VHH binders against 1-(5-phosphoribosyl)-5-[(5-phosphoribosylamino)methylideneamino] imidazole-4-carboxamide isomerase 1 (hisA1). Designs and how they scored, part 15

Target 1, 247 residues: 1-(5-phosphoribosyl)-5-[(5-phosphoribosylamino)methylideneamino] imidazole-4-carboxamide isomerase 1 (hisA1), of Ruegeria sp. (q1ght0)
Amino acid sequence: MMIYPTMELLDGRCVTLDKGNLDAPMIWHVDPVETAKGFAEAGAEWMHLTDFNALQGDSSNQDLVEELIRTAGLPIQLGGGIRSREQAEFWIEKGVGRVVIGTMAAYDPAAVAELAKYYPDQVVLAVDVWQGQVMTEGWRKSGAWTPEAFVKAFGNAPFAGILVTDIDSDMSDLDAQLGLISGLAEQAHSPVIASGVVRSKDDISRLKYLPNISGALVGRALFNKTITLEEAMETAQPNPEPVAEFL
Below, E stands for the ipSAE of ESMFold2; O stands for the ipSAE of OpenDDE; V2 stands for 0.75 times the mean of E and O plus 0.25 times the DockQ between their complexes.

## First folded at step 7 (VHH; framework vhh_gocatamig_d2)

Design l05
Fold by ESMFold2-Fast, scan of step 7:
Structure l05 (fold): chain B 247 residues (1-247), chain A 123 residues (1-123)
Amino acid sequence: as target 1 above (247 residues)
Amino acid sequence: EVQLVESGGGLVQPGGSLTLSCAASGFTVSSNYLAWYRQAPGKKRELVAGITSGGSTVYMDSVKGRFTISRDNAKNSVYLQMNSLRAEDTAVYYCATYSQTYEGSKLTTFDYWGQGTLVTVSS
């Protein structure tokens, strides 16, 4: 399973939000560019980047995101405020590896499926779930979709992945989070990436045994140093084949 | 300019049928997401059915197989065919749409709701 070291930006700073609360971010006093280079040096194959200013229609991080794309040394999947084909194409033309689409997909699934066909393996579908509904606009609005119906609506569209976040599950109720993610992975035609699940190495160990889970985002646990990126990647590897020793 | 006007509500017996209609103006239903919601007294508003611009449909579990959402692009209208009605289907039914416009660097979304139409399932 692939580990996606995850960086979240607010006002040019690396942050972590509790359930999307933009008014009380945990600020990590690190340089975003240095941190991203560190992910690449540790051997990460991809990183996930969320721009919280862009979620609010604020382009203040644009130059920083462009710098990260140019200098981080690994491909980036970028989420936050990408709500039109024009915005998605802007980032693809800037060299981003993947764009993550949530709100636009809930309002116009056909347009997002078309985008995925034009840019195969460069579009990630975001499925943010709260109280049995797909959330939109940075988790501020309950949408019209159930998660199952939402994923099913896209059929065979060639997404690079489906990024699933269970917003209302407590981190102490891992089984509920795994149930949602596993259920969606069973019906999805694209690889499923788990978000908001990994708080320790044990969570990675449980995820890697679920069928059709291709990766997991790891953010808070890296920044608060609960696990290192190297530990996360090692834990996510398939168990080694048994070695038969002859006596 | 976006307007949604529901019609077709009324009193029906359990097991009966009703067709709700939603007439749209100020936008094209074939290119927009349309949904039916309902709200029973003392309960929160819930999604009943939706139809995407691409033609995919979504249904609440308790109405699957009984309700059908459809659109008529020539009449710029959306319909909810309700069969095998039950007492628990009693509610005010609303049609809703979500529109997007791109203005410079900002995507704006708009939620529009009709005034609602009452459905009462009682003998």
Scores: ipSAE 0.000, ipTM 0.141, lowest interface PAE 16.5, mean pLDDT 80

Design l06
Fold by ESMFold2-Fast, scan of step 7:
Formats: C-alpha cells, structure tokens, sequence
Structure l06 (fold): chain B 247 residues (1-247), chain A 123 residues (1-123)
C-alpha cells in the first residue's frame, strides 16, 4: 500500500486542523519546501497537498505551490479549490501530477468524467462521506447519493484514484471507516486511496490487509511525530512470511 | 448518525424555573460545540446559548444572568437551566450542533438539530 505524506497549507504555513476547524489551526513551524523534499528523501513516491486558502478562493499560496511542484522531488496530488476545467488545466500545465476534484463532480459528473478522459491518470475523484452519504446537494434525500452509487455514476472514466474521506472519522470507529473504504474499493474501477483514517501505525496495519486499497494519506501523525514517514512506509509493506524449515 | 433529543419542556408560571436536557448520540458532547436555539410564534429561530468544546459559553443578551448552559460529559448531554422565566421566553427550544468541515475541495458547515421541546410561560 502506498503512503501519501500529506501537507496542508494555510497562509504559507504547514497546518493541521482539529475536525476541519479553520479558526484554530495547529501551525507547524517548518518550511513547506524543505518538508516536501524530506518526504522525497525518505522514499515517498507521491505526496498529497491541500491548499486551504484556495478552498476559500484565496490564491496567496499559488507561488508556493508552484515552487513545491518544481522542487519537491516527487509528484504532487493537489487538492483544494479546483472547481473548473480551466483551473485543473492550469495546474496540470504547471506540472502537478494529479488534481483532486470533488464538489465539481457532484454538480457536473459528465464534465468531470470528460476531464478524466482528456487527462487520463491525472484526475483524482474525491468522495467525501458524511453520515453514510456523499456530500452533494442531494445528500439529505433518502437514497439520493450513496458512496457506491456516486462512484458508479462515473463508469470506467480513467481516474488516477478515488480519494475517500469519511468526514465522521472523529466520531465513528475505525471498523466503520474501514468498512466504507473496503466496500468502495470492491466496486471501484480506479485505485482507492483512504483519507482521514491514519492516526497511528495500527491504522496502517488494518488498511494494508484490506483488499484493493491502493494507498492512504498520512498528515497529522507525521507532523505531531506520532509516526515517522519511514515507519509508515515500512508498516504499509506486506510483512515477510516466516521462513519455514524443511525437515 | 448524529442525533439530538431534547426533553424538559412544559408549562411554567412567570418567575418560575425549568431545566432542558439534550441527549446526544453518534458523537461526543465534550469535543463538540452545542447550542440552544428557540423559535417563538411569528419569530425567526434565534441563538439562546452556546458552549464550545473548550467550555466557553455565549448567551443572548435577554437571557444573560437568567439562563445557564452546561454539559455532563459522562452522560453525553447538554443542559439549559432557565430561571426567572418571562412570557417572552415562550418558544420551541432546539438543541443544535455544528461542524466546520473541510472536504477535499470545499469548506463546509453542517448543522444538526433536535426535534424541539415546547416551553410555555403563562399563568
């Protein structure tokens, strides 16, 4: 399973949010560019980057994100505020490895499927789940959008991955989160990447034994030093089987 | 599944007291913002009192000194103690919580509401 070291930016700084609360971010006093280079040096194959200013329509991190794309030494999967084909193409032309699309996919699934066909393996579909339903305009209606139905609506569109976030993660137990992700992985044509699940090495161990999970984002646990990136990657590898002796 | 269930409403005379209770399930009260709102006939729903996960409280001006919001983490419940009740306090009272949530590409706020409990202040 691939570990995606995850960096979240607010006002040019690496941050972590408690339950998505932008009013009280934990600010990590590290250099974003040097941190990203550290991910590459540790052997990460990809990183995930979320721009919280861009989520609010604020482009103040744009130069920093471009620098990260140019200098980090690994491909970047970029999320936050990408709401149009034009914005997606802007980042693809700047050399980003993948763009993460969520809200746009809920409102115009045909346009997002077309985008994925035009940029195969460069678009990631974000599936944000709240109370067992995808967060869309219709999420309050019974039977409107299950995660499975939402993913199925995109058919065989060539997404680089499906990024699943259980927004209830702080309120639901790990087994419920793993059940959701595993169910989607069984139905999906694209690789499934878990988000918001990894708080410790034990969470990685549970994920790696689920079929069809291709990767997991790890953010807070790296910045608060609950786990190192090297430990996360080692934990995600299949354990070697005990060597049997021939008697 | 987040659910809030209010209880404790009823008829009380002016100057009386009443305690409303809100039982939470599907989330932990101690780590979330909880609030009491009310809606009187012909009026908009308004915030009466709120309590943050850190224990800070906020009150509507007309209830300051009369109402007290508190939580019992062991019972996963939130309370509104209402003293010196006035006819103007007559309303359906709702327990609510909200989450400020970031998705992969959007900043969202989600509100959860209980069914409401009627408080009538009348002689």
Amino acid sequence: as target 1 above (247 residues)
Amino acid sequence: EVQLVESGGGLVQPGGSLTLSCAASGFTVSSNYLAWYRQAPGKKRELVAGITSGGSTVYMDSVKGRFTISRDNAKNSVYLQMNSLRAEDTAVYYCATYSQVLTGDKYETFDYWGQGTLVTVSS
Scores: ipSAE 0.018, ipTM 0.317, lowest interface PAE 6.0, mean pLDDT 83

Design l07
Fold by ESMFold2-Fast, scan of step 7:
Order: C-alpha cells, then sequence, then structure tokens
Structure l07 (fold): chain B 247 residues (1-247), chain A 124 residues (1-124)
C-alpha cells in the first residue's frame, strides 16, 4: 500500500484544520517546499496537496504550488477548488501529476468522465461519504447517490484513482469506516485511496490487509509527529503476519 | 443513519430544574458541534445553547447563568442542565448537530440533523 504524505496550505503555510474550521487553523511553522522535499527524500512516491485558499477562489498560493510542482522531487496530486474543466486543465498543463475532482463530478458526471478520458491516469475522483451517501451540492434531495451507484455512473473512465473519505465516521469506530472503503474498493475499476483513516501505525496495519486498497493519505499524524513518514511507509509494506481466517 | 434522541422533558414548577439528554447514534459527538434549540407555540425555533468539539460554549442571553450545556464523549451524548426555570422557557427542545466540514475536494459543507424534540412545560 502506498502512503501519500499530505500537505494542506493556507496563506502560504502548512496547516491542519480542526473540524474544517478555516478561521482557526493549526499552523505548523515549517517551510512547505523543504517539507515536500523531505517527503521525496524519505522515499515517498507521491504526495497529496490541498490548497485551502483556492477553495475560496483565492489564487494567492498559485506561485507556491507551481514551485512545489517544479522542485519537490515527487509527483503531486492536487485538490481544493478545482471546480471546472478549465481549472483542471490549467494545473495539468502546469505539470501537476493528478487533479482531484469532487463536487464537479456529481454535478456533471459526463464532463468529468470525458476529462478522465482526455487525460488518462491524471484525474482522481473524490468520493466523499456522509451517512452512507455521496456528499454533493444536491445530495440531500431525493435521489442522492450511494457510493456504489456514484462510481458506477463513470463506467470504465480511466481515473488515476478514487479517493474515498468517510466524513461522518468516528475514528474510534474504525471498523465501520474500513467496511465502507473496503466494500467500494471491491467493485471499483480504478485504484482506491483511503482518506481520513490514518491517525496511527495501527490504522495503517489494519488498512493494508484489505483487498484492492492501493494507498492512504497521511497528514495530521505526520505534522504532529505521531508517526514518521519512514515508519508509515515501512508499516504499509506487504510483509504481514499471516491473518487467521475461518477454517 | 444519524439519529438524535432527546429525553428528560416534562412538567416542572417555576424555579425548578430539569436535565435534558440527547443520545447520538450513527456519528460521534466528540468531533461535532452540538446544540439545543427550542420552539414555543407560534414562535420561531431559536438557539438555546451550543458546544463546539473543542468544548467552547455559547448561550442565548435569557438563559445565561441558568442553563449549562455539556457533552459526554464516552456516552456519545450531550446534555442541557436547566435551572431556575421560568414560564417563558416552556417549549419543545430539540437537539441538533450543526457541522461544517470540507470534503476531499475542499468544498465546505454544512449539515443539520435534528432530534424529534422533547416537551418542557414550566407551569404552576
Amino acid sequence: as target 1 above (247 residues)
Amino acid sequence: EVQLVESGGGLVQPGGSLTLSCAASGFTVSSNYLAWYRQAPGKKRELVAGITSGGSTVYMDSVKGRFTISRDNAKNSVYLQMNSLRAEDTAVYYCATYSQTYDSSGYLKTFDYWGQGTLVTVSS
């Protein structure tokens, strides 16, 4: 399983958000470029990058994101505020490895499927789940998507991956969260990447035994030093103790 | 399958006390904003008290010093301790979770989940 060290940017700084609160970010006081180079030097194959200013329509991080793409030394999967084909194409043309598309996919699945066909293996489909349903602009109306139906709507479109986040799951109820991600991974045509699962090495150990899960995002736990990137990558390697099964 | 179930309502004399409980299932209270609202006959629902995931609280001016909101993460519950009750506190009380979160694409979402309500009557 691939570990994706995850960096979140707000006003040019590495942050984590407490419960999504942009007004009270936890600021890590590290240099983003040097931190990304550190991910590459530790042997990470990919990193995930979220631009919270771009979420608000604010392009103030653009130069920094372009510098990260140019100098980090590993490919970047970029999310946050990519709401149109034009925005996705902008970043692809700037050399980003992958763009993450969420809300746009629910609004216009045909356009996102076409984007994935035009840029094969460069588009990541975000599947954000709340109460067993895909979270979209219209999800609370009649006819809300199940994760399975949502993924099926895209057929065999050549996504680089499907990024699954169970937004409402209690981290102490990890089994329910793993069940959702595992179930979707079994039917997905594209590789599945877990988000919001890893808070400790134990979570990585439990996740890596699930079939068809190709990777996991690790953010807060790296920045608060609960685990090192090297420890996360070593734990994710497929050399486990044999798992006891029925009979 | 988010459910909020209120209990503890009833008839109480002016100046009395009552504790409302809200049991949550299908999500965790430790990671969510939780609030108590009330609605009296013919009036709009109003926020009575709220508690953030970090433990910060807010109160309606008319209940400050009389009501206390608290959470018990181990029991997945939120409580409203109501003291020095007045006739004007008579209402159906609702437990609600108001959550703002960002999906993996970075879009802000707001969620409102409500309990069925519990009636509090303050009458002599």
Scores: ipSAE 0.013, ipTM 0.275, lowest interface PAE 7.8, mean pLDDT 81

Design t01 (from a4 with D101T W102G K103S G104K)
Fold by ESMFold2-Fast, scan of step 7:
Formats: structure tokens, sequence, C-alpha cells
Structure t01 (fold): chain B 247 residues (1-247), chain A 119 residues (1-119)
């Protein structure tokens, strides 16, 4: 399973939000560019980047995101405020590895399916779930979709991945959270990436045994030093194959 | 010790320009993120502009195209060039950076410099 070290930006700084609460960010006092280079140096194959200003229609992080794409030394999966084909193409042309689309996909699924066909393996579908419904607009609005219907609506569209976040289960019931992610992974034609699950090495160990889970985002636990990126990647590796038995 | 000292604030008419300067001591700016924040009367402190060690910049939407942040590593300084100033830009402007020592992180702020845009 692939570990995606995750960086979240607000006002040009690395932050972590509790349940998406923009009013009380935890600010990490690190240089974003040096932090991203550190992810690459540790051996990460991809990183995830969310631009919280862009989620609010604020482009103030644009130059910083462009620098991260140029200098980080690993491909970036970028989310936050990508609401049109033109915006997605802007980032693809700047060299981003993948664009993450959530709200646009809920409101204009045909346009997002077409985008995925035009840029195969460069579009990630975001599925944010709260009380059995897909959330939109930075988790502010409940959409018209159940997660299962939403994933099915895109059929065989060639997404690079489906990024699943279970908002309401993350503190109460890990088994329910894993059940949702596993269930969607069974129905999806694209690989599923788990978000909001990894708090410790034990969470990684549980995820790696689920069928069709291709990766997991790890953000807060890296920034608060609960686990190192190297430890996370080591934990995510498959167990050694059984020793062959002699006849 | 890390210290930031701002200068260049003052009274300016709408449409005018000011350059704010921030002189750093106790560390080398070439390896650090530097930012300008502002706090207007009755409002919370907000990011205006930032510049990474690599030279990439970030700007608040309302100042993009009007303000330019830059660094001068030889002078150990960061600057904010403010053009086409508006009454709404009236605020105390703060220079900021952060550092990490082992597992600890620290924010460093200057004292602030007042910018008043009025006729």
Amino acid sequence: as target 1 above (247 residues)
Amino acid sequence: EVQLVESGGGLVQPGGSLTLSCAASGFTVSSNYLAWYRQAPGKKRELVAGITSGGSTVYMDSVKGRFTISRDNAKNSVYLQMNSLRAEDTAVYYCATYSQTGSKTFDYWGQGTLVTVSS
C-alpha cells in the first residue's frame, strides 16, 4: 500500500484542521518547500497537497503550489478549489501529477467523467462522506448522492484513484470507517485511497489487509511526530511471503 | 536571538505607494520562510504575502497585482512593495518568520508598522 504524506496549506503555511474547521487551524512552523523535499528524500513516491485557501475561492497560495510542483522532487496530487476543466488543465500544464475533484463531480458528473477520459490516470475523484451522504463545498453542504451511487455514476471513467474520507466515523468506530472504504473499493473500477484513517501504525496495519485499497493519506500523524514517514512506509509494506515447505 | 524590525509605514493618499522593509537579525533569511501580515482596526490578523526560501510567493487575493514581496539575502531583509493603495489597506503590518530547533517550533514577529491610507 502506498503512503501519501499529506500537506495542507492555509495562508502559505502548513496546517492541520480538526474536522475541517478553518476557524482554528493547528499551524505547523515549517517551510512547505523543505517539508515536501523531505518527503521525497524519505522515499515517498507521491504526496497529497490540499490548498484550503483555494477551497474558499482564494488563489493566494498559487505561486507556492507552483514552486512545490517544480521543486518537491516527487509527483503531487493536488486538491482544493478545482471547479472547472480550465482550472484542472492549468495545474496539469504546470506539471501536477493528479488533480483531485470533489464538488464539481457532484454538480457536473458528465464534465468530470469527460475530464478523466481526456486525462486518464491524472484525475482523482474525492468522495467525502457524512451520515451516508456525499458532502460538497469543503464539507459545508450535504449532496444528493449516496457514496455507492456516486461511485457507480462514473462507471469505467479512468480515474487515477478514488479518495474516500469518512467524516463522521473517524473518532467513533474504526470498523465502520474501514467497512465503508472497503465496500466502495469493491465497487470501484479505480483504486481507492483512504483519507482520515491513519492516526498510528496500527491503522496502517489494518488498512493494508483490506482488498483494493491502494494507499492512504497520512498528515497530522507526520506533523505531530506520532509516526515518521519512513515508519509509515515500512508498516505499509506487504508481510514477507511464507517460507516454502519442503515435500 | 531572532529579531525582526519593520520600517517604511506612514500616511499615504489613495493610489499612492509605500515600501515596507523588515530587517532580520539572529538568523539567516536565505533559509527561512518570511511573511507579511496585517491587522486592520476591528479585524483579525491576516496573511498579506509570503515568500519561501526558494523565492516562491503567496498573496492575499485583494492585494495580488498591487503588492510584491521580495527578499534580499545579502541584506538579510524582506520587503513589501505596495502600489495602488486603497483605504481598505489601512492596517498595522507585521513581518513574521518561524524556526525549528529539534522538535520545537517558534514564531517570530516584528513590532509592526502602521500604514494609513487616507486623503
Scores: ipSAE 0.000, ipTM 0.293, lowest interface PAE 13.5, mean pLDDT 82

Design t02 (from a4 with D101E W102G K103S G104K; at its last look DockQ between E and O 0.89; V2 from the best seeds 0.00; counts 0 for: pae E 4.5 > 2)
Fold by ESMFold2, look of step 8:
Structure t02 (fold): chain B 247 residues (1-247), chain A 119 residues (1-119)
Amino acid sequence: as target 1 above (247 residues)
Amino acid sequence: EVQLVESGGGLVQPGGSLTLSCAASGFTVSSNYLAWYRQAPGKKRELVAGITSGGSTVYMDSVKGRFTISRDNAKNSVYLQMNSLRAEDTAVYYCATYSQEGSKTFDYWGQGTLVTVSS
């Protein structure tokens, strides 16, 4: 299972938001560029980057994101404010490894399915869930979709991944959230990446045993030091299961 | 004790220039994030420009190409060079930083300096 160390930016700072609340961010006292280089130095194969200014239509972080793409030393999966094919193509041309698309996908599924076909292995579908509903516009509006209906709307579109983000991280029933993610993974025709469920090493272990979960984002737990990136990646390594003996 | 003291505000004609200064004490500007925010009457405070501890910069879209944030480590100060000023740039400008203790963030703000752009 692949670990995506995850960075979230607001006003050029690494932050964590509870349920997308922009008014009270937890701000981490780290440099974004040095932190991303640290992910590469630790041996991560990818990082995930969310631009919360871009989600609000604010391009304040754009130069910093371009610097991260250029200098971090690992491929970046970028989400936030990608609302059109032109914006997705802009980031692909800047060298981002994957674009993560949520709100546009909720409003125009056919366009995003077509984009995934045109840019193989470069488009990730974002499914941001709060209380059984897909959220849009940076987690500020309850959408018209259930998660199951949303994923179904894309049929066999060849996404590089389906990123399921659980916004209910501090008030949720963990077993119910893992059930949601597992259920979507059984339905999906693309690899599923879990977000918003890793609080500790034990959660990585639980995800590893769920069928069809290809990866997990780890953000808050890295910054609050509950787990190191090295521990997360070690825990996520494939299980060496013994072969049953047959007579 | 973290302190931030802004200066350099004033009245300026459209198209003019100003340099805002933020003198810092109680911490080193080279090791910390600093930003300029502004607040116009009846508006929410908004980011203008920021500089990371590593020297990377961010700018709100409406000021890109017109404003430049910089720091002078020898003077422990951060500056905002404001060129091609417009009426919508009229606001109180604040220098800000933050610190972290465990899971809590503590914001530090200067008193603000007024910039008025009018004929």
Scores: ipSAE 0.670, ipTM 0.877, lowest interface PAE 1.5, mean pLDDT 88
Fold by OpenDDE, look of step 8:
Structure t02 (fold): chain B 247 residues (1-247), chain A 119 residues (1-119)
Amino acid sequence: as target 1 above (247 residues)
Amino acid sequence: EVQLVESGGGLVQPGGSLTLSCAASGFTVSSNYLAWYRQAPGKKRELVAGITSGGSTVYMDSVKGRFTISRDNAKNSVYLQMNSLRAEDTAVYYCATYSQEGSKTFDYWGQGTLVTVSS
């Protein structure tokens, strides 16, 4: 399983939000670019980047994101406020590795499917779930989609991945989160990436045994030093299968 | 003790230029995030520009191409060069930084400097 070290930006700073609450961000006193470089140095193959300003229609972080793309030393999976083909293409042209599409996908599935076909391996479908419904606009609006119907609507669109987040999950109910993600993964035709489920090494250990999960985002746990990126990646490696000894 | 002291504010005509300065003490500007915020009467305080310890910058949309944030490590100061000023740029401008102690974040603000753009 692949670990996606995750950085979230608000006003040029690394932050962590509790259920998308922008009023009380946990701010991490680290340089975003240096942190990203650190991910690369640690051996990460990808990093996930969420722009919370962009999610609000604010392009304040644009220059910083461009710098990250240019200097981080690893490809970036970028989410936050990409709600049109033009916006997606903008970032693709800037050299971003992948764009994460959520809201647009809910409102115009055909357009996003087409986008995925046009830019193979560069579009990630975001599936944010709250109380059995797909959420849009930064978890502020309940959509008309169930997660299953939403994923199914795209058929065999060549997404680089499907990023699944269970917003309603209690931090103490990991089983429920994993159940949701695993369920969607079973019917998905693209690699599924688990979001919001990793708090510790143990979470990674549980997650890696789930079928059809290709990766997991690790954010808060890296910044609060609960786990190192190296530890996370090591833990995510599949365990050797027991070899039957023949007498 | 962390201290930020803004200067350079004043009255300027539309299209004019102004440079704000923020003198920092109690910490090293090159090691910390620094930002300029502004607050107009009746409006919320908003980010204008920021610079990370590594030198990365952020700008609010309305000031892109007009404002430039920079720092002078030798003077332990941060600056905001404002060009092509507009009436809507009128506000009290604040210099800010933050620190982290464990899980707690502390924001530090200057007193602010008033920028008035008017004919």
Scores: ipSAE 0.338, ipTM 0.752, lowest interface PAE 1.9, mean pLDDT 91
Fold by ESMFold2-Fast, scan of step 7:
Structure t02 (fold): chain B 247 residues (1-247), chain A 119 residues (1-119)
Amino acid sequence: as target 1 above (247 residues)
Amino acid sequence: EVQLVESGGGLVQPGGSLTLSCAASGFTVSSNYLAWYRQAPGKKRELVAGITSGGSTVYMDSVKGRFTISRDNAKNSVYLQMNSLRAEDTAVYYCATYSQEGSKTFDYWGQGTLVTVSS
């Protein structure tokens, strides 16, 4: 399972939000560019980047995001405010590895399926879930889709991954979150990436034993030093098969 | 004991220029995030410009190409050069930084300096 060190930006700062609350972010006293270079130096193959200003239609971080893409030393999958083909193509042309699409996919699934076919392995579908419904617009609006129907609508479209977040499960409701992610992974054509699950090494161990989970985002736990990126990547490695398992 | 002191505000005509200064004490600007925010009457406080510890900059869309944030490490200060000022730039401008203690973050703000753009 691949670990995606995750950086979230608000006003040029690395932040972590509690349940999407932009009014009270935890702000980390680190430089975004040096932090991303640190992810590459630790051996991460990909990083995830979410631009919270862009989720609100604010392009204040644009130059910083472009700098991260040029200088981080690893490919970036970028989410936040990408709501048209033109915006997706802007970032692809700037050298981003993948674009993460949520709101646009809920409103125009056919256009996003075609985008994934046109840019195979460069589009990630975001499935953000609140109370059994797919959320849009930075978790501010409840949509008409169930997660299952939403994923099914895309058929065999060649997404690089499907990024699943259960918004209303708090840290103590891990089993409900794993149930949602596992259920979607069983029906998905594309690999599933878990978001918002990893608080400790034990969470990584639980995820790697679920079928069809290809990776996990790790954000808060890296910034608050609960787990190092090296520890996360080591924990995510598959265990060798037991010699006597079927004896 | 982090302190930020703004200066340079005033009345200016549309199309004019002002330079705002923020003098920092209790920390080093070269290794810290500094930002300018503004708040106009009846509006939420919003980011105008920021500079990261590594020197990367961020700018609000409506000020890109008109405003420039910079730091002077020798003077332990950060500046906002404002050109081509518009009536909509009228606001109280605040210098801001943050620090982290354990798992908690603390925002530090200056007192604010008033910029009025009016003919």
Scores: ipSAE 0.617, ipTM 0.851, lowest interface PAE 1.7, mean pLDDT 88
ESMFold2 (binder alone), look of step 8: mean pLDDT 80; pTM 0.805
ESMFold2, look of step 10: ipSAE 0.320; ipTM 0.712
ESMFold2 (binder alone), look of step 10: mean pLDDT 79; pTM 0.803
OpenDDE, look of step 10: ipSAE 0.307; ipTM 0.731

Design t03 (from a4 with D101Y W102G K103S G104T)
Fold by ESMFold2-Fast, scan of step 7:
Structure t03 (fold): chain B 247 residues (1-247), chain A 119 residues (1-119)
Amino acid sequence: as target 1 above (247 residues)
Amino acid sequence: EVQLVESGGGLVQPGGSLTLSCAASGFTVSSNYLAWYRQAPGKKRELVAGITSGGSTVYMDSVKGRFTISRDNAKNSVYLQMNSLRAEDTAVYYCATYSQYGSTTFDYWGQGTLVTVSS
């Protein structure tokens, strides 16, 4: 299973949000560029980057995100505020490895499926689940998606991955989060990446025993020093093959 | 099923007060982050105030001490009490609910309510 060290930006600073609370971020007093280079030096193959200003229509982090893409030394999958083909193409042209698309996919699934076909293995589908339904800004629509129907609607579109988040599960209800993610992974044709699950090494151990999960985001636990990136990556490695007994 | 409806906007003189209300339907506000944004002519939309399900609040610097955000879970509503209004507070004010978990966002916006501060 691949570990995606995760960096979240707000006003040029590395932050962590508890359950998406943008009004009270935990601010980490580290240099974003130095931190990203540290992920590469530790041997991470990919990192995940979320731009919370872009989420709000604010381009203040744009120069920093472009610098991270040029200098981090590993490919970046970028999320936050990418709601049009023009925005997605802007970042792909800047050299980002992948763009993460959420709200746009629920509003215009055909356009996002076409985007994935035009940029195979460069688009990640985000699936956010709240009370058994896929969440979007346009819940005025009568045709609300279930997570299963939503993933199935994209068929064989060549997504780089499907990023699954269970929004309404309690932090202490790991089994409910794992059940949702595992269920979607069994039916998905693209690799499934777990988000919002990893708080400790034990969470990684439980994820790696589930079939069809290709990776996990790790953010908060790295910044609060609950786990090192090296420890996370070691824990995610497959168990060594058992030694055959010779009779 | 999710809907936010703002009310309370209008014309007010400098130094006056105004209360904006936002009524939610299709979800329970007590479980959601709620925020007020504004957009003045020629400017980007900006966060004015926010309130978490736990009651923590955040305010932009220019409104601290003048504006107060509050929620009434029994009425499924969020409010913005605006005091000592200035011409610079003139904008369309939007109620929003949003959450982000990992890389994904969901949000719903109200239609907006115009606040004009003018003599």
Scores: ipSAE 0.000, ipTM 0.124, lowest interface PAE 16.1, mean pLDDT 80

Design t04 (from a4 with D101T W102G K103D G104K)
Fold by ESMFold2-Fast, scan of step 7:
Structure t04 (fold): chain B 247 residues (1-247), chain A 119 residues (1-119)
Amino acid sequence: as target 1 above (247 residues)
Amino acid sequence: EVQLVESGGGLVQPGGSLTLSCAASGFTVSSNYLAWYRQAPGKKRELVAGITSGGSTVYMDSVKGRFTISRDNAKNSVYLQMNSLRAEDTAVYYCATYSQTGDKTFDYWGQGTLVTVSS
């Protein structure tokens, strides 16, 4: 499976949020551009980028995100605050590899399915799950979708991937996270990418043996140095083809 | 151990210019993110501009093209060049940086410098 080194931006800084709390970010004192170049040099094929200012309707990071797209040396899938076809097309035109759409998809699934048809393999559907329900920005009433019904609503739309995040407050329940992700992967037509699961190399090992999981985001564990990107990618590689005489 | 000292604030007419300076001690600015925030009367504190250790910049929309953040690593300082100033730019301007010791992240702020744009 593919490892997506993950960078999250707040006010031009690389951050990690504890339980999504924007008021108390862990700030990683690294340069975002040099960090992204490091991902490319380590051999990553893609990176994931979330713009937390854009998530809140604030375009302060726009110039930095454009610089990352131009200079990182690998394709970027960009999430945060993309709420219209016009915004998605803006980033596609700027050279982003993929746009990640969450809230818009819950409010107007037909429009997002249409977007995926016009930009095949460039749109990622974000499915954020809390207590069995799909969540949207601002906790709107439409957050009543189940994950299964939500994915099913998009039919055969040609998404580049479906990014599944189990944001349940009891994040110690790895079996429940894996059950949700693998269940969606079995029914999805698009590749499924796991988010919020990888805390250590053991989590990567568990994910790579699940059928139909195409990749995993790794953010916090890279920045807090629990694993290196090279270790994560090595762990995610398929086992060498076994021959009986070597066992 | 970390200290930030702002200077350069004052009274200026609409359309005028000011340069704010922030002198840092107790750490090396070349390895740190530096930012300018402002707080206008009756408003929340907001990010104006930021500059990463590698020189990448971020700006709030209302100041893009008018304000420029820059760093001088040799002088251990960060600057905010403010052009085409408007009454709406009136605020106390703060220099800020961030540091980590063990598992804790610390925010460091200067005392602030007042900018008043008035005829």
Scores: ipSAE 0.081, ipTM 0.588, lowest interface PAE 6.7, mean pLDDT 85

Design t05 (from a4 with D101K W102G K103D G104T)
Fold by ESMFold2-Fast, scan of step 7:
Structure t05 (fold): chain B 247 residues (1-247), chain A 119 residues (1-119)
Amino acid sequence: as target 1 above (247 residues)
Amino acid sequence: EVQLVESGGGLVQPGGSLTLSCAASGFTVSSNYLAWYRQAPGKKRELVAGITSGGSTVYMDSVKGRFTISRDNAKNSVYLQMNSLRAEDTAVYYCATYSQKGDTTFDYWGQGTLVTVSS
């Protein structure tokens, strides 16, 4: 299972939001570029980047995101405010590894399925869940989709992954989060990436054994030092299988 | 104690230029994030430009190519060079920094400097 060190940006700063509250961010006083280089130096294969200004239609982080893409030393999957084919293609042309699409997929699933076919393995479908419904517009609106129906609507579209976030479960309610993720992973044709689950090494251990879970985002726990990236990656490694040696 | 003192505001004609300065004391600009925000009457305070400790920059869309944020580590100051000024740039401009000590995050603001763009 791949660990995605996760960075969230607001006004050029690394932040963490409590359930999407943009008016009260927890600010981490670190340099975004040096932090991303640190992820690469630790051996991360990918990182996840969310641009919260872009979620609000504000492109102020654009130059910083372009610098991260050029200099971080690992591929980036970028989310936040990508609501058109034009915006997705802009980032793909800038060299981003993957674009993460949520709101657009809820309102125009056919266009997003077509985008995934045109850019195979470069589009990630975001499935943000609140009270059993798929959320849109930066967690501000509840759509008409159940998570199950939403994932099924895309059939065999060649997504790089499906990023699942349960945004209303208690931090202590891991069983509910794992149930949602496991249920979606069972029916998904693309690999599932878990978000909002990892608080400790134990959470990674539980995710590791779920079928079709390809990775997990780790954000807050890295910034507040409850787990190191090296510990997360080591815990996520598959158990070695017995190997027959031929003499 | 952390202090930020802005200067350089004033009246300019559309198309003109102005340089804002922010003098910092009580901390080192070379190791901290510095930003310029602005607030026009009846509008929310918004980010204009930011510079990270590593030198990466951030700009609001409407000022890209016209404004440049920079710092002088020896003078412990940050600057906003504003070119091709427009009436919509009229606002009080604030210098800001952010710091974290353990689990505590602090936002520090200057007193603001007024920029008026009119003919």
Scores: ipSAE 0.017, ipTM 0.524, lowest interface PAE 8.2, mean pLDDT 85

